# Miniprotein binders against p81326: the designs that were tried, part 10

Target 1, 226 residues: p81326
Amino acid sequence: MLHFGGFIMEINHISKILEKEREEYIRNKVEEYLKQGFSKDDAVNKANQSWRTYIGHRIQDVIYNLLKKFLKDSGLKVTTDKALNNRNLPEELDKVKRLIAINYGEYLFLPDADVIVYKVENNDIKIIAIISVKNSFRERRFETTYWKLKLKESPVTSHIKVFLATPDKDNEISYKCPNGKPKKMRIILEYELDGIYFLKEDFEETEKAKHFGKIVEDIIEISKKL

## First folded at step 8 (miniprotein)

Design ne13
Fold by ESMFold2, look of step 8:
Structure ne13 (fold): chain B 226 residues (1-226), chain A 81 residues (1-81)
Amino acid sequence: as target 1 above (226 residues)
Amino acid sequence: SKLEVEIEVRGNRIEIRIEDGKIRITIEVPDEEEAKFIAKIIKELAEELGIPEEEKLRELVKLIEWLALMYGAEVEVEIEE
């Protein structure tokens, strides 16, 4: 069987492609900033800043496209926070939006959910999972945990699985006890969330911390219980 | 000795011919604004592999298929015997 070898190769293919995208993106942005009159040094610095903003959204898009493709045959549908924030929502997406909304007294807000997986059963919508996509943990480290806690407060949303997906290239949460010392961020995230899915090979695997390739199987199994 | 790749972009459609048409790939991209960007990525992937050995050609095709999937694009691959 090829599932072990195929899993590893697929992760490497994604990483290889993303590096080529980075190189071309930065090249194009430097050219753009030079045409705007910035110095070479300023153009390069601004291009790198632009990439840091872009890469987070790009990884979200990649995960959306992968999940949409691989969940389609199981009758599962996928949307994004960007799609739900449009003013002209199709009826189906308007229902998805209402089903994940959280009540704050006089205010009603959506959780920060980058990718949402749901299904339609007998003209009824069931939210399966919300995936938070993080490229770096230097900002908003525990945002995903906060939203899981809020979703648990209502029986309407308490069933919703909350996952974190990350390349974690800087090893900020890849290990529970690096050098024998507990890594608070990894331990808390793993404890509170329903799963952490890594877009890389090298990390400490547990029942909740897995290779990203396992997310499709996990979501499908969860959906069968709803 | 050098891998031969021809890439043509027409609207939202990318047409790729590898080794004088031995491998032909068609990609339909939902967002046509990105077609030229994607075509440049494909060219860079091909240049890095360098020579037309069968294993390298197979790897290039896989990379192109993954790239298309990562953009939500439809891809069709035709390989001559």
Scores: ipSAE 0.675, ipTM 0.887, lowest interface PAE 1.0, mean pLDDT 86
Fold by OpenDDE base, fold request of step 9:
Structure ne13 (fold): chain B 226 residues (1-226), chain A 81 residues (1-81)
Amino acid sequence: as target 1 above (226 residues)
Amino acid sequence: SKLEVEIEVRGNRIEIRIEDGKIRITIEVPDEEEAKFIAKIIKELAEELGIPEEEKLRELVKLIEWLALMYGAEVEVEIEE
């Protein structure tokens, strides 16, 4: 049993694996579209489009799986918005769902919460963090900040940390002021959120902008203060 | 010599044998439908390393472990001394 001690999260391995997944996925989709009667060029284009959708969900799943594994020994639990979007929830998840709900007067709505980290102590549930996973920032750029601000407005949810996790492949938010030009989105996200975690190496590190490998440690530390 | 990797998929279980079983890896995938896909990725990763050098073998094992983690799979590694 290789007791891998501190499984140092190696982003390089993740990136390499995801690239291989891409290659295999594209190959399979191209073959599928060719069988459907599309031209080679059309098949490739469709496969690439399909991959763009797939990878967004895949990254979310990867982050969920990693957090689930690495937080398990700390006694912390993880769930997803998808798991909460069920009519028949276990009592624990029903409580989690209620504890992240935002009040709009006549209505309660859930924030976008790709991953939710919580602990159970003496049958009491404490929400620790919500992690939004974004592959690209082309759409809904400040949606996560909106939810953070809304959560802050209630004493029930004000303690909940909101993190953004992203590979930021297009360098949309990796740097604050590349070439002397401020990146509005990076600056605002970093200011409003509790942290940004990058699944990459080439980014401007700050107190709030960190390598994804630090997220587990940060969550555990936060959990001890709650 | 090419790195010899044998991969068998049985339902949600992937069995990997490297260098005639010197390294044995078993992966249990939560989603059975993904098992075949994962197995193909492992095969490609192994093919890229090409040479059975100790350091490369260690890297391959690590990559397979990470791959398993990324899929929420359980992984067991046995290395014959």
Scores: ipSAE 0.777, ipTM 0.914, lowest interface PAE 0.5, mean pLDDT 91
Fold by OpenDDE base, fold request of step 9:
Structure ne13 (fold): chain B 226 residues (1-226), chain A 81 residues (1-81)
Amino acid sequence: as target 1 above (226 residues)
Amino acid sequence: SKLEVEIEVRGNRIEIRIEDGKIRITIEVPDEEEAKFIAKIIKELAEELGIPEEEKLRELVKLIEWLALMYGAEVEVEIEE
């Protein structure tokens, strides 16, 4: 259990809070849709659909806020792809943006990077890690893997660790061989990525597949080697 | 006795008083629009605890601190002994 700033990362508390958020969010949305003239059944269905979209963004925000808080004392900085989409970036963020760019010959493109961890040393920016946050694996299952492989192709970006953080509520990648059947997605993601961090207790732990509570320690350790 | 919780929302600031002010919690939320939503969640969390046992109160405080953390909010806790 990582004691950062007096907080033991208790995933149970996070899960409980997210469940309360769901209940309140659904209640509010149902009321909103009823006022718009939808039937009760339609309002509930629409609210549930809205929640699926909302929770994806919410988990990204939660992970960002947690990493920002827990890495602050280590002197590490955290940003997001959203923050980098501005035309007028501060010099520091402009450097961050350039240091994660992937070369496609005539063009530079950014990888999908929900959270970016970096350090500033002697006015030099060093990118430490990119964290991709996924609530579900229904779409774009290997997109994070693609970006990891592309980052490896350049000496400028090859050192950047790529992590996946997920609650994996549907157990899509929690186990390698449940019931003796290999889960292709888990095996490939674990092989290609630098780590998978679970916001849950029920998963198969390996050297690369860990509890989310370990991500801060792992990032700090990586930062010391750069 | 039911846990008595008073919650006041002023802009982006949430003030929580538990057991006639024995526990005072102040939360500053980065997004003012979320303050009312967070306050409702806190109310629901408090209502679920039921009895104001010391262990339950400590759990509630922890939950509120985690809630604040999850929203990137600053939280201050004052406990009167």
Scores: ipSAE 0.775, ipTM 0.914, lowest interface PAE 0.5, mean pLDDT 91
Fold by ESMFold2, fold request of step 9:
Structure ne13 (fold): chain B 226 residues (1-226), chain A 81 residues (1-81)
Amino acid sequence: as target 1 above (226 residues)
Amino acid sequence: SKLEVEIEVRGNRIEIRIEDGKIRITIEVPDEEEAKFIAKIIKELAEELGIPEEEKLRELVKLIEWLALMYGAEVEVEIEE
């Protein structure tokens, strides 16, 4: 199997594969839209829009599969908010759901947590981290920070680490402004969240803003302290 | 010498033979359309490398393993020595 060190060195492999997937996806979608009678320009535009929706879900799936694989031997389990919204939950997942739910008086809602990492000890469940996956920040810029703040309001959830994972292809948070200061959005996200993990090679690294390949090591270290 | 890669999709199963079966890789995914898509990606990755240099061959196998992992698929790699 791939080793942890090999995982860190292979972040460019993930990026290379995703680019090949994008090329083939766009090609297939253009063909599909042309068959439906759209003009070439319309087909290309619609294919690109389709990819933007797809890539968000695709990156979430990738993160889930990677974490599930690489955290298994450390006794850590992984699920998704989609799985937790199932009507017929197994008992273990129902407990996970209860442990991350936010109370709004008459209503209980799950935070928008794409991927959830937890452990099971002596029939007790401890939530370790929630990873929010964002392809772009055009809408809902601070959704992830909102959920972090809500989780901090309860002693049951205040320990939960909240991470952001992003390719940031449009460079909305990757680089400093020309004056040498980080962009406002980057400052707020980095201040409020426990970490930002980039699915790309080039960005301004800090103690909280890291290559995605380091997320496995970080989660394992956090789990040892809980 | 050109890199020889044979890719066969049978339902949900992708069978890859590299360099006359020197390396055999099997990937199984739950969906046939996904298998066809993945097979196209593997073919494109292989064409990019072009030549069966040992380092490039290792890179291709590693990319295929990463691709399978990214789909949550089971992968079996058999290397004849």
Scores: ipSAE 0.711, ipTM 0.897, lowest interface PAE 0.9, mean pLDDT 86
Fold by ESMFold2, fold request of step 9:
Structure ne13 (fold): chain B 226 residues (1-226), chain A 81 residues (1-81)
Amino acid sequence: as target 1 above (226 residues)
Amino acid sequence: SKLEVEIEVRGNRIEIRIEDGKIRITIEVPDEEEAKFIAKIIKELAEELGIPEEEKLRELVKLIEWLALMYGAEVEVEIEE
């Protein structure tokens, strides 16, 4: 059996597995598109697009499964935005939902929080961290930073850490100054968020920009401060 | 000097036999389509190792355990000898 104390989350194992999954996924999709009559170039392009949608869902599931497994012995619980959008919420999850919701007058919205980590002590719930999964930044989206800023506006949510997890294969945010010029998206994301976790090896590592394999220990360390 | 890996999918269960059953791994997943996909990934991981050296076998087992964990699946590993 695997447990946190005897097993360190290592990005190399996760990355190796995801690359094998990508290879098999792409191979299958290209074959399917060729059978549909697409040219080889078109089939490859369509398969890569399909993978970007798949990997987003896949990374979210991986993060949920790993955090649920490795955080349970630390007294931390994990849920997802999908679970919180269920109409028939258990009381505990209903409280979690209300603790991260943002008020816009007569409307109440959940932030973009793919995975939520929280703890329960004396029937009180404390939200620890929210992880957003982003596959691509081609459209220069800063929605995660918007939600961090909104969470900082309320004393109830200002303590919540907001993390971004991404493969960033196209190097959109992997480096601060890739051509001697500051990359706005990387600099703003790193400044505003509490951490960026890369599902790859080749990126500019900083105190906040880290290999994905460090996410469990980081969450545990944060929870000790609360 | 080839790594011997036999993989069989039975519904939602993946049965893996490495080196004539010296290492047996069972993985249970939510559904059959995921089991088939996971089985293909395990096959690719095993083919990359190529040779049944103890350190490589340990690495393969660890990768299979990580793969199962990444799917939230239960895994059982039995090592004979």
Scores: ipSAE 0.662, ipTM 0.891, lowest interface PAE 0.9, mean pLDDT 85
Fold by OpenDDE base, fold request of step 9:
Structure ne13 (fold): chain B 226 residues (1-226), chain A 81 residues (1-81)
Amino acid sequence: as target 1 above (226 residues)
Amino acid sequence: SKLEVEIEVRGNRIEIRIEDGKIRITIEVPDEEEAKFIAKIIKELAEELGIPEEEKLRELVKLIEWLALMYGAEVEVEIEE
């Protein structure tokens, strides 16, 4: 349990709240779909499908909000790729956007950066970390790894830490060798990324695979070295 | 006695009174549209606890604080001694 700003990161509370959110969300969506003329079974199915989409964004927002809150006292700032996806950015965010850009010759592209942690010191911006949030690993399993490798290729971005945060509800990467069989995805992600942070208790902890509560401390420590 | 919780939503502000105001919680939600949803969650959390035992009240307060944090909301808690 990590104390940040007087709060202990308790995944159990987050999980309980998210479950209540699910229940309320499903209830509301079922009611909505019933009003649209769907059958009860169809309404429930549609609501569950809607929830699967919603929860992905919700977890990202939760992580953003938690990091924003817990890093505030350290003077660190947090933004998102969504916030950077604008033609007219404040100068600070425009600089952030440029400092995470990957060079493809004639083009610059941004990595997937659900959450970006940076500091401002003497009008200079230093990017500290990018956090990719994954609710499931059904698609684009190694996308975060790709971005890490690309960021590493440039002296401008090579220092940027890339973290993965996940609840891993399906236990896709929670263990390295369950039943003696290596989980390729866990092994590769752990090898290539700077850290994996789990929003759960049941996982194989390693030097790089940690409870999400430790991410704040790790980011603060990294920030002091930059 | 059943835990009595009064919840009022005014714009982006949620005001919660527990046990006749012994506990007062104010939440300022960044998105006004989420305030009503959050209020419903709080109501459900309170209903599940059912009994106004001190430990349960502390748990409820903690859950509400976490809920606020998860939404990027500011929360203030006042407990009367």
Scores: ipSAE 0.776, ipTM 0.914, lowest interface PAE 0.5, mean pLDDT 91

Design ne14
Fold by ESMFold2, look of step 8:
Structure ne14 (fold): chain B 226 residues (1-226), chain A 81 residues (1-81)
Amino acid sequence: as target 1 above (226 residues)
Amino acid sequence: SKLEVEIEVRGNRIEIRIEDGKIRITIEVPDEEEAKFIAKIIKDLAEELGIPEEEKLRELVKLIEWLAIMYGAEVEVEIEE
C-alpha cells in the first residue's frame, strides 16, 4: 500500500534508492574497467564520468515509470520522446507526436520533451503536460523555457503545461536569492515554466517550485480543466 | 540479532524472503541483468538495517516497493501474522 503525493517522505525514498543505485553502478563499472587493464584511479574516474552521463537517462526512466503507475487510474496516459521516434508508430502515438510538433516554416521539429502526459476522449487526444528532465544546468540552461515559449505561439499547443523535473544536486536553481542576490536561472525558469519539481528535500518551495511528490496531483487537477 | 534475508534471482524474477518467510516479496522485471542489479540493491539495503526491528522492516519493505516501481516492475508483498 504505497501512497504517492507526500511531500518529504516520497522524495526521501526516491533519493535513498538513487544513491544506492549510484553506489552499485560505480562499483560495477570500476570492476569492469579494472578488468580492461585501467589503474584503480583511472577506473574510478571513468566510472564517475559514466554515471554522470547515465543518471540523466535513469531519472527520465524513473519519472516515466512513476507517472505511468500513479496516473493510470485517472485515465491519463504517458509516453516518451524516445517512443515517439520509432519508425512504426501506432496511430495514437502518431497523433501525440503531431500534437506537440513545432512549425519552423518548411520544417517540423519535436520539442525536447522527455515525458509526455496525455488523455484520450472519444478517440480524440489532448496533451496535458510535458516534463523535461535536467540533471545539470551547465549547458542548454534555458532550453525548456524556449520550448514553453514556442508552444505558447500556437492555439493548438498553448494549453500544454511545461514542467521541469530535477534533482539539482549542485543547487544551481534551488534558491531564489542564495546570497541576497537573485539567482537569474531560478528566477527565469520559475517565471516562464508552469512548474519546477525537485527530486530532493532542500530547496526554496514556492507556488511553482514544489517537491516532486506533488506532480501527480497537479497533473490530475490540470486534466480536469481540459 | 541479525536480520535474515534470502534473495533468489530466477531469470527475470526476484524472490525475497525476510525473517524465515514472515515477509515474502516477489518482483518481476523485464530483464535478467536488471533483476540481478536490483537484487544487489535490495541486499545492500537489508545489510544497512542489520537488525530486524519492526519499524525498520516496514521501511525496508517500503523501499523495496518503491525500487520496483522505479523500474516499472511488478511487485507482490505478503506479510504473515
Scores: ipSAE 0.735, ipTM 0.899, lowest interface PAE 0.8, mean pLDDT 87
Fold by ESMFold2, fold request of step 9:
Structure ne14 (fold): chain B 226 residues (1-226), chain A 81 residues (1-81)
Amino acid sequence: as target 1 above (226 residues)
Amino acid sequence: SKLEVEIEVRGNRIEIRIEDGKIRITIEVPDEEEAKFIAKIIKDLAEELGIPEEEKLRELVKLIEWLAIMYGAEVEVEIEE
């Protein structure tokens, strides 16, 4: 059974686990850097830098594993852009790759699609959604909107939903008009994307800006219409 | 009154016994390199809990289940009376 109501409360469990992972990761990295001859102060600073890079990939992996687990019984399959870039690609994944590729004249490129949801019916593959995972908006702020706009340019990809998933710990896009002042980034992202899913409790909820726990039921509903 | 947790790692498999086997959890990890890391996280979660209140034990079991899901692992929980 998919725990839709419990899914929202379980985001707090994910956060607690990630904090424990951070503590163990930092501890291991400090020990590693000390063995390499760095001072204690330098080892701590380098470990924290390492974690900031690692956590972005870790959140992607968590989202992948969650979607894979909770979409399986609905006949939906999940893959990643990293899996699609492997040299020895199974036929099914090669088809997924070609179905999301964007044409740039003589060149063909994949969008930055951290997680891809698709279904297989009667040996046909239908791409349902791509999810871009952002831990911070200090760089690559509108990359996800660029890819949504590119996918909309072709009737073969225009059906693909483009979602953004984020903890947004620094409240960079959590509210449309914080203190009465419009937040450009939140407003543009919400306008252009099919949904923004927050991995936290404190944000302005709208029809498109939702708790991450809603993503599973949203994807299932979309898949029924395709 | 300290919470009693025993953790055994055998390749890809993590076996967890809580309170002298009252609660038994088995996790099968697809990446065996991560099994030892996961076991350390479980130990840290259990140590933070402190004492074996039934509500806290249910919370610990739920956290272990979520941890397994977050690593793409299969988890089985057996609770005996």
Scores: ipSAE 0.749, ipTM 0.896, lowest interface PAE 0.7, mean pLDDT 86
Fold by OpenDDE base, fold request of step 9:
Structure ne14 (fold): chain B 226 residues (1-226), chain A 81 residues (1-81)
Amino acid sequence: as target 1 above (226 residues)
Amino acid sequence: SKLEVEIEVRGNRIEIRIEDGKIRITIEVPDEEEAKFIAKIIKDLAEELGIPEEEKLRELVKLIEWLAIMYGAEVEVEIEE
């Protein structure tokens, strides 16, 4: 349990809330699909499919809001890649965008950066960390690793920490060697990334694989060294 | 007695009164469209607890505070002694 600003981050409360949110979301979607003329079974199936898409974005938003809340008192700022996807950015965000850009010769591209943590000191912006949020590892399993490696190639971005946050509901990366068999994905992600943070209790904890509650402390500590 | 919770939604503001106003919670939601949804979740959480025991009330307050944080909302809690 991490105390931030008087709040203990309790994953149990978050999980309970998300479950209630699911129930309400499904209820509303089922009602919507029934009104559209679908059968009850079809409505339920469609609602569940809709939820799978929704929850992915929802978890990103939750993580963003948690980090924004708990990093605020430290003077750290939080943004998202979505917020940076604008031609007309405030000066601060335009600088943030430029400071996370990866050079591909004639082109600059942004890494996947669901959440970006930065500080402003004396009008200078320092990028502290990028958090990639993954609800599942069915697709693009090593994309976050790719971005980490690319960021390391430039002295402009090499200091940026790259973290993965996940509920890992399917236990794809929760353990390194379940049943004596190495899980390639867990091993590689843990090796290449600066940290993996789990929004769950049942996982193999290591120096780099931690409970999500630790991410705030880790980010604050990193920020003090920059 | 069943836990009595009154919830009012006015734009992006949710006002919650628990046990005849012994506990008052105000939530300001960044997105007005989410306010009604959040209010329903709060109602469901309250109904699940069902009993106005002190421990249950504290749990409900905590859940509401977390819910607010999860939505990027500001929350104020007033408890009458």
Scores: ipSAE 0.790, ipTM 0.920, lowest interface PAE 0.5, mean pLDDT 91
Fold by ESMFold2, fold request of step 9:
Structure ne14 (fold): chain B 226 residues (1-226), chain A 81 residues (1-81)
Amino acid sequence: as target 1 above (226 residues)
Amino acid sequence: SKLEVEIEVRGNRIEIRIEDGKIRITIEVPDEEEAKFIAKIIKDLAEELGIPEEEKLRELVKLIEWLAIMYGAEVEVEIEE
């Protein structure tokens, strides 16, 4: 049975809350920088710079908390790359880590995955999906596609769905052909990945490019096929 | 009349009373500084709604519940008849 725990994930609620968080964060940072002797203009610039770093990590945490909450009743578990890099792993997480590790000859490395969804059935662990969280695409534009391709190289990992989640506020990948010209980054990401989930309303929706609110339903459906 | 919201932060716990206690919300967060930040967000959300209409109160409660989920916090909502 499919439940959303009495809450339906609505992007508008998340977006509204994040905007209020931004306003308060910026207000606090501007006051902090003014106390340090910066001019008003410099304080605002530094506060905005600080927010850009903060929001990237904050969105990852939000996605983790939302997925953990809404996938729990479907028997699905959620962890993060950060948690898997901890020194003293519980046995379950150590198995998850081993199931996504990539062999580079003499070396084994974790893919750069922000959020990992898996299930445990009868002492069997199966990785369902990884979600890469990107706030902007200024650097490492195709990192997520690289990891999808590496995971496809082994029958142990080839079933793992690789998703991208993003607010994409600067519209770097929101449309396939803005102004009639193909956007290379959007075209390649959509082609190679299993899905792109937007944390906003204004984007070109396709079979693979969807509102973030659909991700729980999609993951649950995928888990039933495995 | 204006929406009445009282917010009290005690350590990592936020107590919210809306409309003379008609709606009571408790949020338990892992960090005292997050609790203070979250309380300010809730106050801003409440002020934006302005009037205690039933639909607006329902929306405010949903926003507070989403906010708690986004922080991985425990939230309890009690609504009088």
Scores: ipSAE 0.752, ipTM 0.904, lowest interface PAE 0.7, mean pLDDT 86
Fold by OpenDDE base, fold request of step 9:
Structure ne14 (fold): chain B 226 residues (1-226), chain A 81 residues (1-81)
Amino acid sequence: as target 1 above (226 residues)
Amino acid sequence: SKLEVEIEVRGNRIEIRIEDGKIRITIEVPDEEEAKFIAKIIKDLAEELGIPEEEKLRELVKLIEWLAIMYGAEVEVEIEE
């Protein structure tokens, strides 16, 4: 049992590292834009805009790397939607791709799946979970919920757990009823999804809304029942 | 005395020496283009700690290990007793 008791400290380390990464990234981008002939103010603004795009991808990569590392000893495998977009897939990944596909009659489409966790048993692939990673909820707020509902409609995919992982820096879904006012998005996401995992400390914990440190344990437990 | 950290980047490999080599850390980064960037982050983390106290050194090592995990890198730590 990896005593995940140290995981809260681990998130603090991750946050500290990401802040240092931001500082270095912004510095480098400002220098780049200054060399291109932009003013200091324009360079800073452009660097900040670039960072907003970069950090979204970066958090996805971080979560992928964390899950890959911490699930390795359990024999579980991790891939991404990007890896599945290749024309020539290894047999294992081709099976993974087919097992997450959603039927639309004449067409099969893949759900948005930033991270996919699966196991291989006797050459059979079992999909365990899909993790959607969101840095902000400004756009496409219920897209993950749509994919969960679509996956639930088929006996082939109905067992697949769908999780949301987020730092939720703007506290968009951290609390159900802040100041006595219901947060529609938090309530719906928690109801429809199998879990929400926060890369932060300040949130309302429930049975489904947990600290990101619990995701590894939860996935391992689910994998034993599949 | 300021924490003395020497960092060398060779391709995708980062070699870190702390306190004249009492602590040696090797990182192998999957993406070679990120190695220089990671090295700068390590330097900044080391500069922030400032003092070579045992507890701070342990914290720095942990931060470097987490940084490696975050980038999908392999890390080896050697501590001279």
Scores: ipSAE 0.788, ipTM 0.919, lowest interface PAE 0.5, mean pLDDT 91
Fold by OpenDDE base, fold request of step 9:
Structure ne14 (fold): chain B 226 residues (1-226), chain A 81 residues (1-81)
Amino acid sequence: as target 1 above (226 residues)
Amino acid sequence: SKLEVEIEVRGNRIEIRIEDGKIRITIEVPDEEEAKFIAKIIKDLAEELGIPEEEKLRELVKLIEWLAIMYGAEVEVEIEE
């Protein structure tokens, strides 16, 4: 239980809320699809499919909002890749965008960066961390690892910590060797990334694999060393 | 007795009164379109707790505070002594 500013981050509360969100979302979507003339069974199936897409974005937003709230008092700022995907950026965000760019010779590309944590000191921007949020590991399993490795190749970006945040509902990376069989994805992600943060209680904790509640503390500590 | 919760939504502002105003919670949601959805979630959370025991009331308040944070909303809680 991490006490930040008197607020204990309880994943249990988050999980309970997300379940209520699911129930309400499904209800609303079922009603919508019924009004469109679908059968009850079809409406339920479509609603569940819609929820799978929705919850992925929702978790990203939740993590963003949590980090924004709990890092605020430390003077740290938070943005998203979506916010950077604009033609007319404020100067600060334009600098942030440039400071996370990866060089491919003729081209600069941005890493996947669901959440970006940075500080501003004396008009200088320092990127502290990039958080990738993944709800499922079925697709693009090592994309975050790729970006971490690419960021390490430049002295401009080599200091940037790359974290993965996940609820890992299907236990794809929660354990290293369940039943004595190595989970390659967990092992590789933990090895290559600076940390994995779980929005759940049931996982194998290690030095790099932690409860999401610790991410704020870890980011603050990193920020002090930069 | 069932936990009595009154919820009013006005634009992006949600006003919650628990136990005839003993607890007052105000939430300002960044996205007005989400305010009604959030209000429904709060209602469902309150209905699930069902009993106006002090511990349950405290839990509900905490859940509402977390809900507000999760939506990037500002929340104010007033508890009458």
Scores: ipSAE 0.790, ipTM 0.919, lowest interface PAE 0.5, mean pLDDT 91

